# Designs tried in a protein design chat: VH-VL binders against NAD kinase (nadK). Part 146

Target 1, 268 residues: NAD kinase (nadK), of Syntrophomonas wolfei subsp. wolfei (q0aze0)
Amino acid sequence: MKIILVNNRFKENTEKKAQEIAGQLSALNVEVIIDNGLDEPYAGTVDFIMVLGGDGTMLRAARRYGQRAIPVLGVNMGTVGFLSNIEINELAEYLPLILREEYSLEARMMLEVAVFQQQSLLTRVFCLNELLLRSNSPRMLSFALEISGQKLEPYRGDGLIVSTTTGSTAYSLSAGGPIADPQLDAFIVTPVASHIINKRPLVVSPEREISLHLLEEREAIIGIDGQIKMDFGAENRVLIKRAPHPLLMVNLKAKPFFTSIDRSLQRQ
Short names: E, the ipSAE of ESMFold2; O, the ipSAE of OpenDDE; V2, 0.75 times the mean of E and O plus 0.25 times the DockQ between their complexes.

## First folded at step 10 (VH-VL)

Design W7 (from H5 with heavy chain H53D S104T, light chain S32R; framework fv_patritumab; at its last look DockQ between E and O 0.79; V2 from the best seeds 0.00; counts 0 for: pae E 3.8 > 2)
Fold by ESMFold2, look of step 10:
Structure W7 (fold): chain C 268 residues (1-268), chain A 121 residues (1-121), chain B 113 residues (1-113)
Amino acid sequence: as target 1 above (268 residues)
Amino acid sequence: QVQLQQWGAGLLKPSETLSLTCAVYGGSFSGYYWSWIRQPPGKGLEWIGEIYDEGSTNYNPSLKSRVTISVETSKNQFSLKLSSVTAADTAVYYCAREGFLHWTPYGMDVWGRGTLVTVSS
Amino acid sequence: DIEMTQSPDSLAVSLGERATINCRSSQSVLYRSFNKNYLAWYQQNPGQPPKLLIYWASTRESGVPDRFSGSGSGTDFTLTISSLQAEDVAVYYCQQYYTTPRTFGQGTKVEIK
């Protein structure tokens, strides 16, 4: 069995703990590849991905490995998060189940985000929570949203969020979007500080293609999961689709979503 | 290991339509741009166009009015048609895959062996 | 269109000596957000298709010998063969993939002097 162990190289506690856990797994005849974010993603085949840390570390793991259809387990290191399943002090208890593959999987939709300069592809990134289009200056943006070739009335405001249902409790929520059941597949399109009264958040079929471009010259930014930043200008266009593969999140321990909503909101 | 095999008619008369097919073996067809490039004898390389596996195309403006690139996803194939050929279209035609690493393109990492197409004068 | 101009058109270099090929684009091929130049170098041996050597201006493709290196940024790029070998006799092309149409340099023929 080969496992990728994902940690955050900038958090001292997680780096040391990752080494300790790698040693424990090796003693159980498990080959471990550590991904601390410094090197390129491991390119070989693996059976399982274990993420040590909070939601930010999970977002990076999803971006790096989510399209490989490999089970991903979030292990909380004492920091409260939405995307962990078990606590680090419970790992020894659950290891036998992990090794025997006695767990369920929850599929979480991801976004495929392609950025173009005119017709030329500049990059294609996958994300778990959201794409943010925002102004990079005090001036508002004027931009066009197309959904499967259908042009909506122009937007004017600070920007727009296109999120998954998993991302509905992240930036989208702060911008006035709905909380969505993570088991649904959908796009949630949430305006940011819109000056156009009739621009409400939209919930859109995952089979749609979403396109954005600016209608006038402005300095703008595309953000991905709050972790990747890309310049965006009048010569650019972004196309957003459902990613080919969902993130396969391991479920070892029940995590009640609806009965915990109020605690989730306290993260705002 | 990903390999491209290409075929099509090698001898044409003026005004005919060039038709070439490229098949993808040993790898994923989905998620890549697939290109056609040509090289007249003794000359350099000219990009003809590209297609994404879902059908989106980009063509060289110099050839756009005569070029059609299409996909047959169920067969892992893509094809080139170039209408109204002349002697100036005599070249070796290559198919190629545009590679991706770290979420960015990095050029054409897999090429077919090439097909010489000769257009009689 | 981004025009790619190589210099020289041909080179004759003694076996074991350094060969240098220059490539200039008519406009920048740097994607500033990722600090990556969308510039590739290809080697084409006689009778064969091009083979990718270098991408992102300076990154060697898998299996490419260490004697090949790429450098430069924006509009000015260089391919260097530090110690020319007999098997390096070929035509070399630079290519931009920053915008469409994708464009190649005219090629540089490298031969043993």
Scores: ipSAE 0.368, ipTM 0.753, lowest interface PAE 3.8, mean pLDDT 89
Fold by OpenDDE, look of step 10:
Structure W7 (fold): chain C 268 residues (1-268), chain A 121 residues (1-121), chain B 113 residues (1-113)
Amino acid sequence: as target 1 above (268 residues)
Amino acid sequence: QVQLQQWGAGLLKPSETLSLTCAVYGGSFSGYYWSWIRQPPGKGLEWIGEIYDEGSTNYNPSLKSRVTISVETSKNQFSLKLSSVTAADTAVYYCAREGFLHWTPYGMDVWGRGTLVTVSS
Amino acid sequence: DIEMTQSPDSLAVSLGERATINCRSSQSVLYRSFNKNYLAWYQQNPGQPPKLLIYWASTRESGVPDRFSGSGSGTDFTLTISSLQAEDVAVYYCQQYYTTPRTFGQGTKVEIK
């Protein structure tokens, strides 16, 4: 068995723990690769991914490895979040199950975000939570939203969020989006400070495609999962689709989503 | 290693339709842009167009009215049709893959061997 | 369309000497967010398809000798062969893949003096 341990090099506690766990796994004849985000994603084949840290680390791991259809376990390091399944102090208890591959998987839809320059692909990004389009100035943006070829009325506001159901409890929530069941596949399109009063979020089928572009010569920002930032101007287009592969999240411990929402959200 | 094999008629008369096919071996067809490029004898390279595995296409505006690129995913093949050919369309035609690193394009990393197409009356 | 212009059209260099080819784009091919230039260099031998040498203006493709190097940013780029070898006799093309249509320079023929 080969396992990637994903941690955050800027968090010493997660790095130290990763090394400790790597040692333990090695003693059990498990090959371990540590990914602290310093280098490019490991290109070799692996059987399992452990993410040590909080939601941010999971989001990074998902972007780096999510398309490879590898089981990903979130191990919480004492932070508040929605994406970890077990606590670090529980890892020893569940390790035998992991090694025997006795666990359930929960498929979480990811976004495929393609950014274009005059019809030329600049890059694609897979992400677990959301894409954010926002103004790079104190002024509102004017931008076009198209869903499966249907052009909506122009949006005017600070920006727009296109989120997965997983991301519904992230920035989309703060912007007034609905809380969605993570077991549901859907896009959530949430306006950010629209000039139209009571502009409502849209829940969109994962089978549809979402396109965004600016209607004016202004600079904007594309944000991915709150971690990646890209400049976005009038010459750019963004196309959002369901990623071809979901993130396969390991479920070792039952974690009731709805009964814990109030508790988790109050702590944020 | 990924290889491209291409084939089609090499001799055409004016006003006929050029038809070439490129097949992908040894690698994934999905997730890439596939291009056609041509090179007249003794001249430079001209990009004709591209197609994504989902069927979306981009064409060179200079050829758009005459060019059709299609894909047959089940066979890992994509094709070029160029209608109403003239002597000016005489060239070696290449199929190529636009590679990517971390989903970011970085150039044409795999090429077919080329097919000479001569248009003559 | 982004026009690509190479200079010179032909270059004769002695074995072991430096060869320098320039490429200019009519507009910037730099994506500032990534700080990457969407510019590639190709080598083409007679009767063969082009071969990718350099991408992102300065990164060598796998298997390319270290005597080949790319530099530049924005609109001005350079391919350098630090020590010309006999097998380097070929036509070289620059190409932008920042926008569609993809466009190539007119090519530079490198010969041995």
Scores: ipSAE 0.874, ipTM 0.944, lowest interface PAE 0.5, mean pLDDT 94
ESMFold2 (binder alone), look of step 10: mean pLDDT 92; pTM 0.951

Design W8 (from H5 with heavy chain G31D L101T S104T, light chain S32R; framework fv_patritumab; at its last look DockQ between E and O 0.82; V2 from the best seeds 0.00; counts 0 for: pae E 2.7 > 2)
Fold by OpenDDE, look of step 10:
Structure W8 (fold): chain C 268 residues (1-268), chain A 121 residues (1-121), chain B 113 residues (1-113)
Amino acid sequence: as target 1 above (268 residues)
Amino acid sequence: QVQLQQWGAGLLKPSETLSLTCAVYGGSFSDYYWSWIRQPPGKGLEWIGEIYHEGSTNYNPSLKSRVTISVETSKNQFSLKLSSVTAADTAVYYCAREGFTHWTPYGMDVWGRGTLVTVSS
Amino acid sequence: DIEMTQSPDSLAVSLGERATINCRSSQSVLYRSFNKNYLAWYQQNPGQPPKLLIYWASTRESGVPDRFSGSGSGTDFTLTISSLQAEDVAVYYCQQYYTTPRTFGQGTKVEIK
């Protein structure tokens, strides 16, 4: 068995723990690769990905490895979040199950975000939570939203969020989006400070495509999972689709999502 | 290793339709843009157009009215049709793959061997 | 369309000497967010398809000898062969892939002096 340990190089405690766990796994004849984000994603084949840290680390891991159809386990390092399944103190208990591949998987839809310069593809990004389009100035943006070729009325406001159901408890929530069941596949389109009072979020089928472009010669920013930033201007277009592969999240320990919402949201 | 094999008629009369096909072997057909490029004898390279594996296309405006690029995903093939050919369309036609790293395009990394198409009355 | 212009049209260089080819785009092909230039260089031998040498203006494709290097940013780019070898006799093209349509320079023929 070969395992990637993903940690955060900016958090020393996760680095140290990754080394410790690597040692333990090696003693059990498991090959271990440690990914702290300094280098390119490991290109070789692996059987399992263990993410040490909070939601941010999981989001990064998902972007790096999510398209490879590899089981991903979130191991919480004492932070508050929605994407970890077990606590670091529980790892020893569940390690035998991991090694025997005795666990269930939960498929989580990811976004495929394509950014274009006119009709030319600049880049694609796969992400677990959301894409954010926001103004790069104190002024409102004017932008066009298209859903499967249907042009909606122009949006005016600070920006727009396109989120997965997983991301519904992230920035979308802060912007007034609905809380969605993570077991549901859907897009959540949440306006950010729209000039139209009571502009409502949209819940959109994962089979549809979402397109955004600016209606004015102004600079905006595209944000991915709150970690990647890209400039977005009048000559750019973004196309959002369901990613072709979901993130396969390991479920070792049942977590009651809805009964934990109040607690988790209060702490954020 | 990824290889592109292309075929089609090499001799046409004016006003006929050029038809070429390119097949992809040894690699994934999905997630790539596939292009057609031509080169008149002794001249430079002209990009004709591209198609994504799901069927979306972009064409050179200079040829848009006459060009159709299609894809057959089940066969890992894509094709070029150029209508109303003239002597000016005489060229070696190449199919090519636009490669990417970290899902970002970086150029045509795989090419077919080329097909000479001559338009003569 | 972004126009690509190479200079010179032809270049004769002695074996072991440096060859320099310039390429200019009519508009910038730099994506600032990534600080990457969407510019590639190709080598083409007679009767063969073009071969990718350099991408992102300065990154060598796998298998390309170290004597090949690319530099530049924005609208001005350079391909350098530090020590010309006999097998380097070919036509070289620059290409932008920042916008559609994709466009190539007119080509530079490199010969041995």
Scores: ipSAE 0.891, ipTM 0.953, lowest interface PAE 0.5, mean pLDDT 94
Fold by ESMFold2, look of step 10:
Structure W8 (fold): chain C 268 residues (1-268), chain A 121 residues (1-121), chain B 113 residues (1-113)
Amino acid sequence: as target 1 above (268 residues)
Amino acid sequence: QVQLQQWGAGLLKPSETLSLTCAVYGGSFSDYYWSWIRQPPGKGLEWIGEIYHEGSTNYNPSLKSRVTISVETSKNQFSLKLSSVTAADTAVYYCAREGFTHWTPYGMDVWGRGTLVTVSS
Amino acid sequence: DIEMTQSPDSLAVSLGERATINCRSSQSVLYRSFNKNYLAWYQQNPGQPPKLLIYWASTRESGVPDRFSGSGSGTDFTLTISSLQAEDVAVYYCQQYYTTPRTFGQGTKVEIK
């Protein structure tokens, strides 16, 4: 059995703890690869991914490994967010269940984001929470949103968020979007500081294709999960689809979403 | 290892349609752009076009009116048709994979062996 | 279209000496967001298809000997063979993949002097 341990190289306690856990796993004949964010993603076959840290570390793991259909367990080492399942101090208790594969999986939709220079693909990135389009200058954006080839009335303002339901409790919420059940598959399209008064958030079928491009020459940014930033100009277009594979989140410990929603939001 | 095998007619008369097929073995067909490139004898390389595994195409504008690239995903194959050929279309034709890693493209990392197509006069 | 211009069209270099090939694009091929130049170098031996040598302007493809290196950014690029070997006699092409159509340089033939 081979496992990737994902941690954050900027948090010393996660690095030390990753080494301790690697030792415990090795004593059980489990091969361990540590991904602290410095190197490229491990390219070989693995059976399980364990994420040590908060939602930010899980977002990076999802971008790196989410399309491989590998179980991913979030292990909290600090503030409990929306993406961890167990606490670090509970890991020893749950290790036998992990090794015997006695857990369920919850599928979480991801976005596939492709950025083009005219017709030419510049990059294809996956994200768990959201894509943000925003101005990178004092001037507001004028941009076009197309949904499955249907051109909506132009947008004008600071930008736009296209999120998953998992991302509905992230930046989308702060911009006025709804909280969505993360077990639903949908796009949530939320304007950011729109100067067009009647632009409301949209909930859109995950089967749709969403396209964005600028209507005027402006400096803009495409943000991915708040962690990847890409320049975006009038010659660019971005296409957003449901990713081919969902993130497969391991469920060892019940985490009732609805009864704990206020506590989780207050912690953020 | 990923391998590309290509086949098709090697001798054509003017006005005929060139038709070549490329099959992909030992790797994924999905999530890549697949290209056709040609090289007239003793000359440089000319990109003809590309196709994504789901069917989206980009063509060289100089050839666009005569070119069709298509996929047959069930067989891991993609094809080139070039209509109304002339002697100027005599070349070695290559299929290639557009490489992709770490969220970015990196050029054509796998090539077919090439097919010489001669257009007689 | 982005035009790719190589210089020289041909080189004759003594075994063990340095060979230098220049490539200029008519527009920048740098994707600034990831700091990657969408520029590749290919080697083509007689009777064979091109072989990817360098990508992102300076990254060697797997199995490419250390004597091959690429440099440059934006519009000006260089392929260097630090110590020419007999098997390096080939035609070399630069190619941009920043935009469509994909375009190649005209090629540089490298020969032993």
Scores: ipSAE 0.524, ipTM 0.812, lowest interface PAE 2.7, mean pLDDT 90
ESMFold2 (binder alone), look of step 10: mean pLDDT 93; pTM 0.954

Design W9 (from H5 with heavy chain G31D L101R S104T, light chain S32R R102K; framework fv_patritumab; at its last fold request DockQ between E and O 0.78; V2 from the best seeds 0.00; counts 0 for: pae E 2.6 > 2)
Fold by ESMFold2, look of step 10:
Structure W9 (fold): chain C 268 residues (1-268), chain A 121 residues (1-121), chain B 113 residues (1-113)
Amino acid sequence: as target 1 above (268 residues)
Amino acid sequence: QVQLQQWGAGLLKPSETLSLTCAVYGGSFSDYYWSWIRQPPGKGLEWIGEIYHEGSTNYNPSLKSRVTISVETSKNQFSLKLSSVTAADTAVYYCAREGFRHWTPYGMDVWGRGTLVTVSS
Amino acid sequence: DIEMTQSPDSLAVSLGERATINCRSSQSVLYRSFNKNYLAWYQQNPGQPPKLLIYWASTRESGVPDRFSGSGSGTDFTLTISSLQAEDVAVYYCQQYYTTPKTFGQGTKVEIK
């Protein structure tokens, strides 16, 4: 059995704990690869991914490994989040179940994001929460949104968010989008400071293809899960689809979504 | 190891339609762009166009009016049709995979052996 | 369209000596957001399809000997064969894949002097 441990090297406690867990697993004849974010993703075949940290570390793991259709367990290390299943102090209790593969999986839709120079592919990345198109200057953007070839009236404003249901509680929420049940598959399209009257958030079938491009020269940015930034100009287009594979999140401990979101809303 | 096998008619008369097929073995057909490239005898390489596994195409503008590239995903195959051929279309025709890693393309990493197509004068 | 111009058209080099091929693009092929040049080099032996040598301007493809190296950025690129071997006699092409149409240089024939 081979496992990837994903941690964040900038948080000293996660490095120490990752080494401790790797030692425990090695003593049980489990091969362990540590991914602290410095190196390129491990290229070989693995059976399980364990994420030590908060939602940000999970987003990086999903981006790196989510399309491999491998079980991913979020282990919380003190930061409140939506993507962890168990706490670090519970890991020893659940480790036998992990090793025996006695757990259920929860599928979470991911986005496939392709950016083009004219018609030529520049990059293809995957994300768990959202794509953000935003202005990189004080001036508004004028941009076109197409949904499965259906061209909507032009948008004018600060930008647009295309989110998964998992991402509905992230930047989409702050921009006025709805909270969605992460068990649903959908795109949530949320305008950011729209200057066009009645551009409301849209909930869109995951079978649709979403396309964005600028209608005039402006300095814009494509953001992916708040962690990757790409320049975006008038010669570029972006296509957004449901990714071929969902993130397969391990479920060892019941974590009711609606109770958790209710608590989160009380803090905000 | 990924390999490409290509076939089609090698001798044509002017005004006929060139038709070539490329089959993909030993690897994934999905998530790649697939290209056709040609090389007239003793000359350089000319990109004809490409197709994504889902069917989206990009063509060289110099050939766009005459070229069609298509996929048969169930067979892991893609095809080239070039209409209204002339002697100027005489070339070795290659199929190729456009490589992809680390979220970016990196050029054509797998090539077919080539098919000589001769158009009589 | 991005025009790719190689120099020289033909190059004769003694065995064990250094061969240098230049490639210029009419526009930048650097994707700044990822700091990658979308530039590849190919080797073509007589009667064979082209073979990928170098991608992203300077990264060697698997199985390519260490004597091959690529350098440059933006619009100016160089392929270097540090010590020419008999098997390196071929035509070499640069190619940009930054924008459509994808374009090749005219080729550089490398021969033993």
Scores: ipSAE 0.610, ipTM 0.838, lowest interface PAE 2.1, mean pLDDT 90
Fold by OpenDDE, fold request of step 11:
Order: structure tokens, then sequence, then C-alpha cells
Structure W9 (fold): chain C 268 residues (1-268), chain A 121 residues (1-121), chain B 113 residues (1-113)
């Protein structure tokens, strides 16, 4: 068995813990790789991904390794979030189960985001939560939204979020999007301060494609999971699809989503 | 190792339709853009167009009206059709793969051996 | 369309000497967000398809000798062969893949002096 540990490069405690865990696993004859903010994702094959940190670390790990179709375990290190399954102090208890592969998997839909420059592909990004198109100035954007070839009316507002159901409890929620069951596959298209009062979010089939492009000569920003920022201009286009591979999240411990989200919302 | 094998008629008369096929071996057909490029004798390279494995295409505007690129995923093949050929279309035609690193394209990393197509009366 | 212009058209260099080929694009091929130039260099021998040498302006493709290097950003790029070898006699092309159509330079023929 080969395990990659993904920790938060900006939190020293996660790095130290990764080293400690690596030592423990090595003592059990498990091969371990540590991704402590590597410039590039580890290119070798791994059998299991253990994420040490919070939701942000999980999002990064998902973007880096989520298309490899391998189990991903979130181990929370003192943060509040929705993407970790166990706490760091529980790891010792569950480690035997991990090594014996005695766990269940929950498939979470990811986005495949393709960014183009005049029809030429610049890059693809896979993400667990959302894509955000937003203005880079206090002025509203004017952009075209197309869903499966259906051109909607020109959109005007601060921006637009295209989220997975997993991401429904992230920025989409703050923007007034619906809370979605993470076991459901769907796009959630949530307006950000639309010029149309009470413009409603859309729940879109995962089989459809969503495209965005600006209708004016302005600079905008594409944001991915609140962590990646890309410049987006009039010559750019973004195409959003369901990723071909879902993130396989490990369930070692039962974690009821609806109870958790309800509790979280009450604390806000 | 990924290899591209291409075939088609090498001799055409004016006004006929050029038809070439490229087959991919030893690697994944999915996730890549596949391109056609041509090179007239003694001249440089010209990008004709590309197709993604799901069927989306981009064409060189100079050839768009005459070019059709198609894909047959079940066979790991993609094809080029160029209608109304003239002597100016005489060239070695290459199929190629646009490689990517970390899902970012970085150029044509795998090429077919090329097919000489001569247009002559 | 982005026009690619190479210079010179032909270059004769003695064995062991430095060969320098320039490539200019009519507009920038730099994607600022990634700080990557969508520029590639190819080597083509007679009767053979082009071979990828350099991508993203400065990264060597696997298997390419260290004597090959790429530099530049935006609109001006350079391919350098630090010490020309006999097997390096070929035509070299730059290509942008920033926008469609993905255009090539006209090529530079490198010969031994």
Amino acid sequence: as target 1 above (268 residues)
Amino acid sequence: QVQLQQWGAGLLKPSETLSLTCAVYGGSFSDYYWSWIRQPPGKGLEWIGEIYHEGSTNYNPSLKSRVTISVETSKNQFSLKLSSVTAADTAVYYCAREGFRHWTPYGMDVWGRGTLVTVSS
Amino acid sequence: DIEMTQSPDSLAVSLGERATINCRSSQSVLYRSFNKNYLAWYQQNPGQPPKLLIYWASTRESGVPDRFSGSGSGTDFTLTISSLQAEDVAVYYCQQYYTTPKTFGQGTKVEIK
C-alpha cells in the first residue's frame, strides 16, 4: 500500500503531523509520500490519499489528485468544515481499518472547468466546490450564459457561481443558493448580485454543459474553490462540465450532512 | 508508447475530396485534442484543425469552408476531409496529438508519419 | 490570427558553436495567470515529422539534450543550441498554441558551416 499525505503548507502543525504519521505508516511497511505544497502534484501512483487539515486542504487535494479515482480521507485538524470525516485524534483508532480497506466510499461530483483563449484551450481545472465568475471592478459584468446550447438572456451583475452539490454549502450558500444533498449530482448556478431583483438560482442536470463569456471588453476574474484566481477577458470562454471522475471520499465514521449543516447555520 | 498511424488516398484529382484517417495506439484517446497539420513540399507547417475526443472541433479559418474533422471514439480514430482540392492542397498531411501537463496543453508531442497527398490532373 | 516570424531563415554554424534562432509573435502568447507562454519549438529532419523540443517557451521535452534551451516571453522567443552537433542539422519551427489557428513560424534551416 502506498499513501500520500496532503497537508496544509501554510500550517506548520499539519506538516509536523504529516511527518509523524509518515513515520508511523513506514513502521507498518506502508510507503508514504508527503505533499507539503509541492510545486507539482506527485506524479507516481498511490493507493490512498489522506488529507490533513480542513476544507481548504481538501479542496486543494481534490484539485490535485481527484481525477485519479483513489480514496480520499479528510482528517480534520481543529477546523470547522464539511469535508473531513474523522478527527486527527481518531486516526490511530481508524488506521487499522484504513490499512485493511474496511471503509465505504461516497462519490462526490466534481466540475471540469475548461478555459479557452479564442477557442484554444488554455487549461482544464477540476474542482470540488465551484467556479466563480466575478467583476474585477465595482462595475457589474455583462456576460452570456449558455446551457446545453440554450442561450439565456444576457446576464448582468457582479458575477455568477457554478457549483457542485458539495459546493452548495460554500460560497453558493452565501450568495443565496440552495443547500443541496451532496449525494445528488447537479450543477447549481447561483447569481451574485444580479441586476434582476430576486433572480433565482438554477439547478441543472449534470449531463448538461454550461458556458460563459463576457459581452464587453472588460477584465473579470475566474475563481476556483476560492483558492485559484484566473484573469478572464473578452477573448476568453469557459466551459463547465461534470468531471469524468468523481472524488471518492472515504467514510470511516458516519457524519450526517443535514444535522451538520443545520448546526453550522445556527452558529452563523 | 503512444503511436499514431495514418492512412488514406495519396493521389487525387482536382475537385475531389481528400480523406485521411488517423488511429491512436498504445494510449488514451480521451482527454486529448487531436490535430491535422500539413506541409507542402519544401514549405512550412500549416495547422488545419483539431478535434476533441467528444467531437468539438476548431478549424483554420483559411480552410474552414472545406474542412471537416470527425472522430470515432469506438475505434480510437479521427479523420480529415478536405473538399474541392486543388494543386495547392498537395502536401504531406500529419495527424498529431496535443499533449498536456497538469491539464495544460504544451504542444504536439506525438505525430503520425505523415501521408503525402498529391493533387494532379 | 497570430503571425509567427522566425529569424533567420537559414543559419550556418560550425560544429561545437552556438546556434541561435529567434521567433516573434504578432501578439503576446503569455497567459499571465499561469505565467506561461504558449510557445513550442520543433525539430524536423528530412522525410520525418516534426519533433517537439521545447514547450511553454523554456521547458525541454523529455529526451531532449541539454544543449537545447528556450527562452523569452510575450512576443519574443529564442531557441538556443549551445554546442551544435552533426545530428542537429534540421529545420526548426516555433509554434504558438495560445489561440486558434495554432500557427507556426516559417522555419529556420540549420546547417553546418
Scores: ipSAE 0.924, ipTM 0.968, lowest interface PAE 0.5, mean pLDDT 95
ESMFold2 (binder alone), look of step 10: mean pLDDT 93; pTM 0.956
OpenDDE, look of step 10: ipSAE 0.883; ipTM 0.949
ESMFold2, fold request of step 11: ipSAE 0.541, 0.548, 0.550; ipTM 0.818, 0.819, 0.811
ESMFold2 (binder alone), fold request of step 11: mean pLDDT 93, 93, 93; pTM 0.955, 0.954, 0.954
OpenDDE, fold request of step 11: ipSAE 0.923, 0.920; ipTM 0.968, 0.968

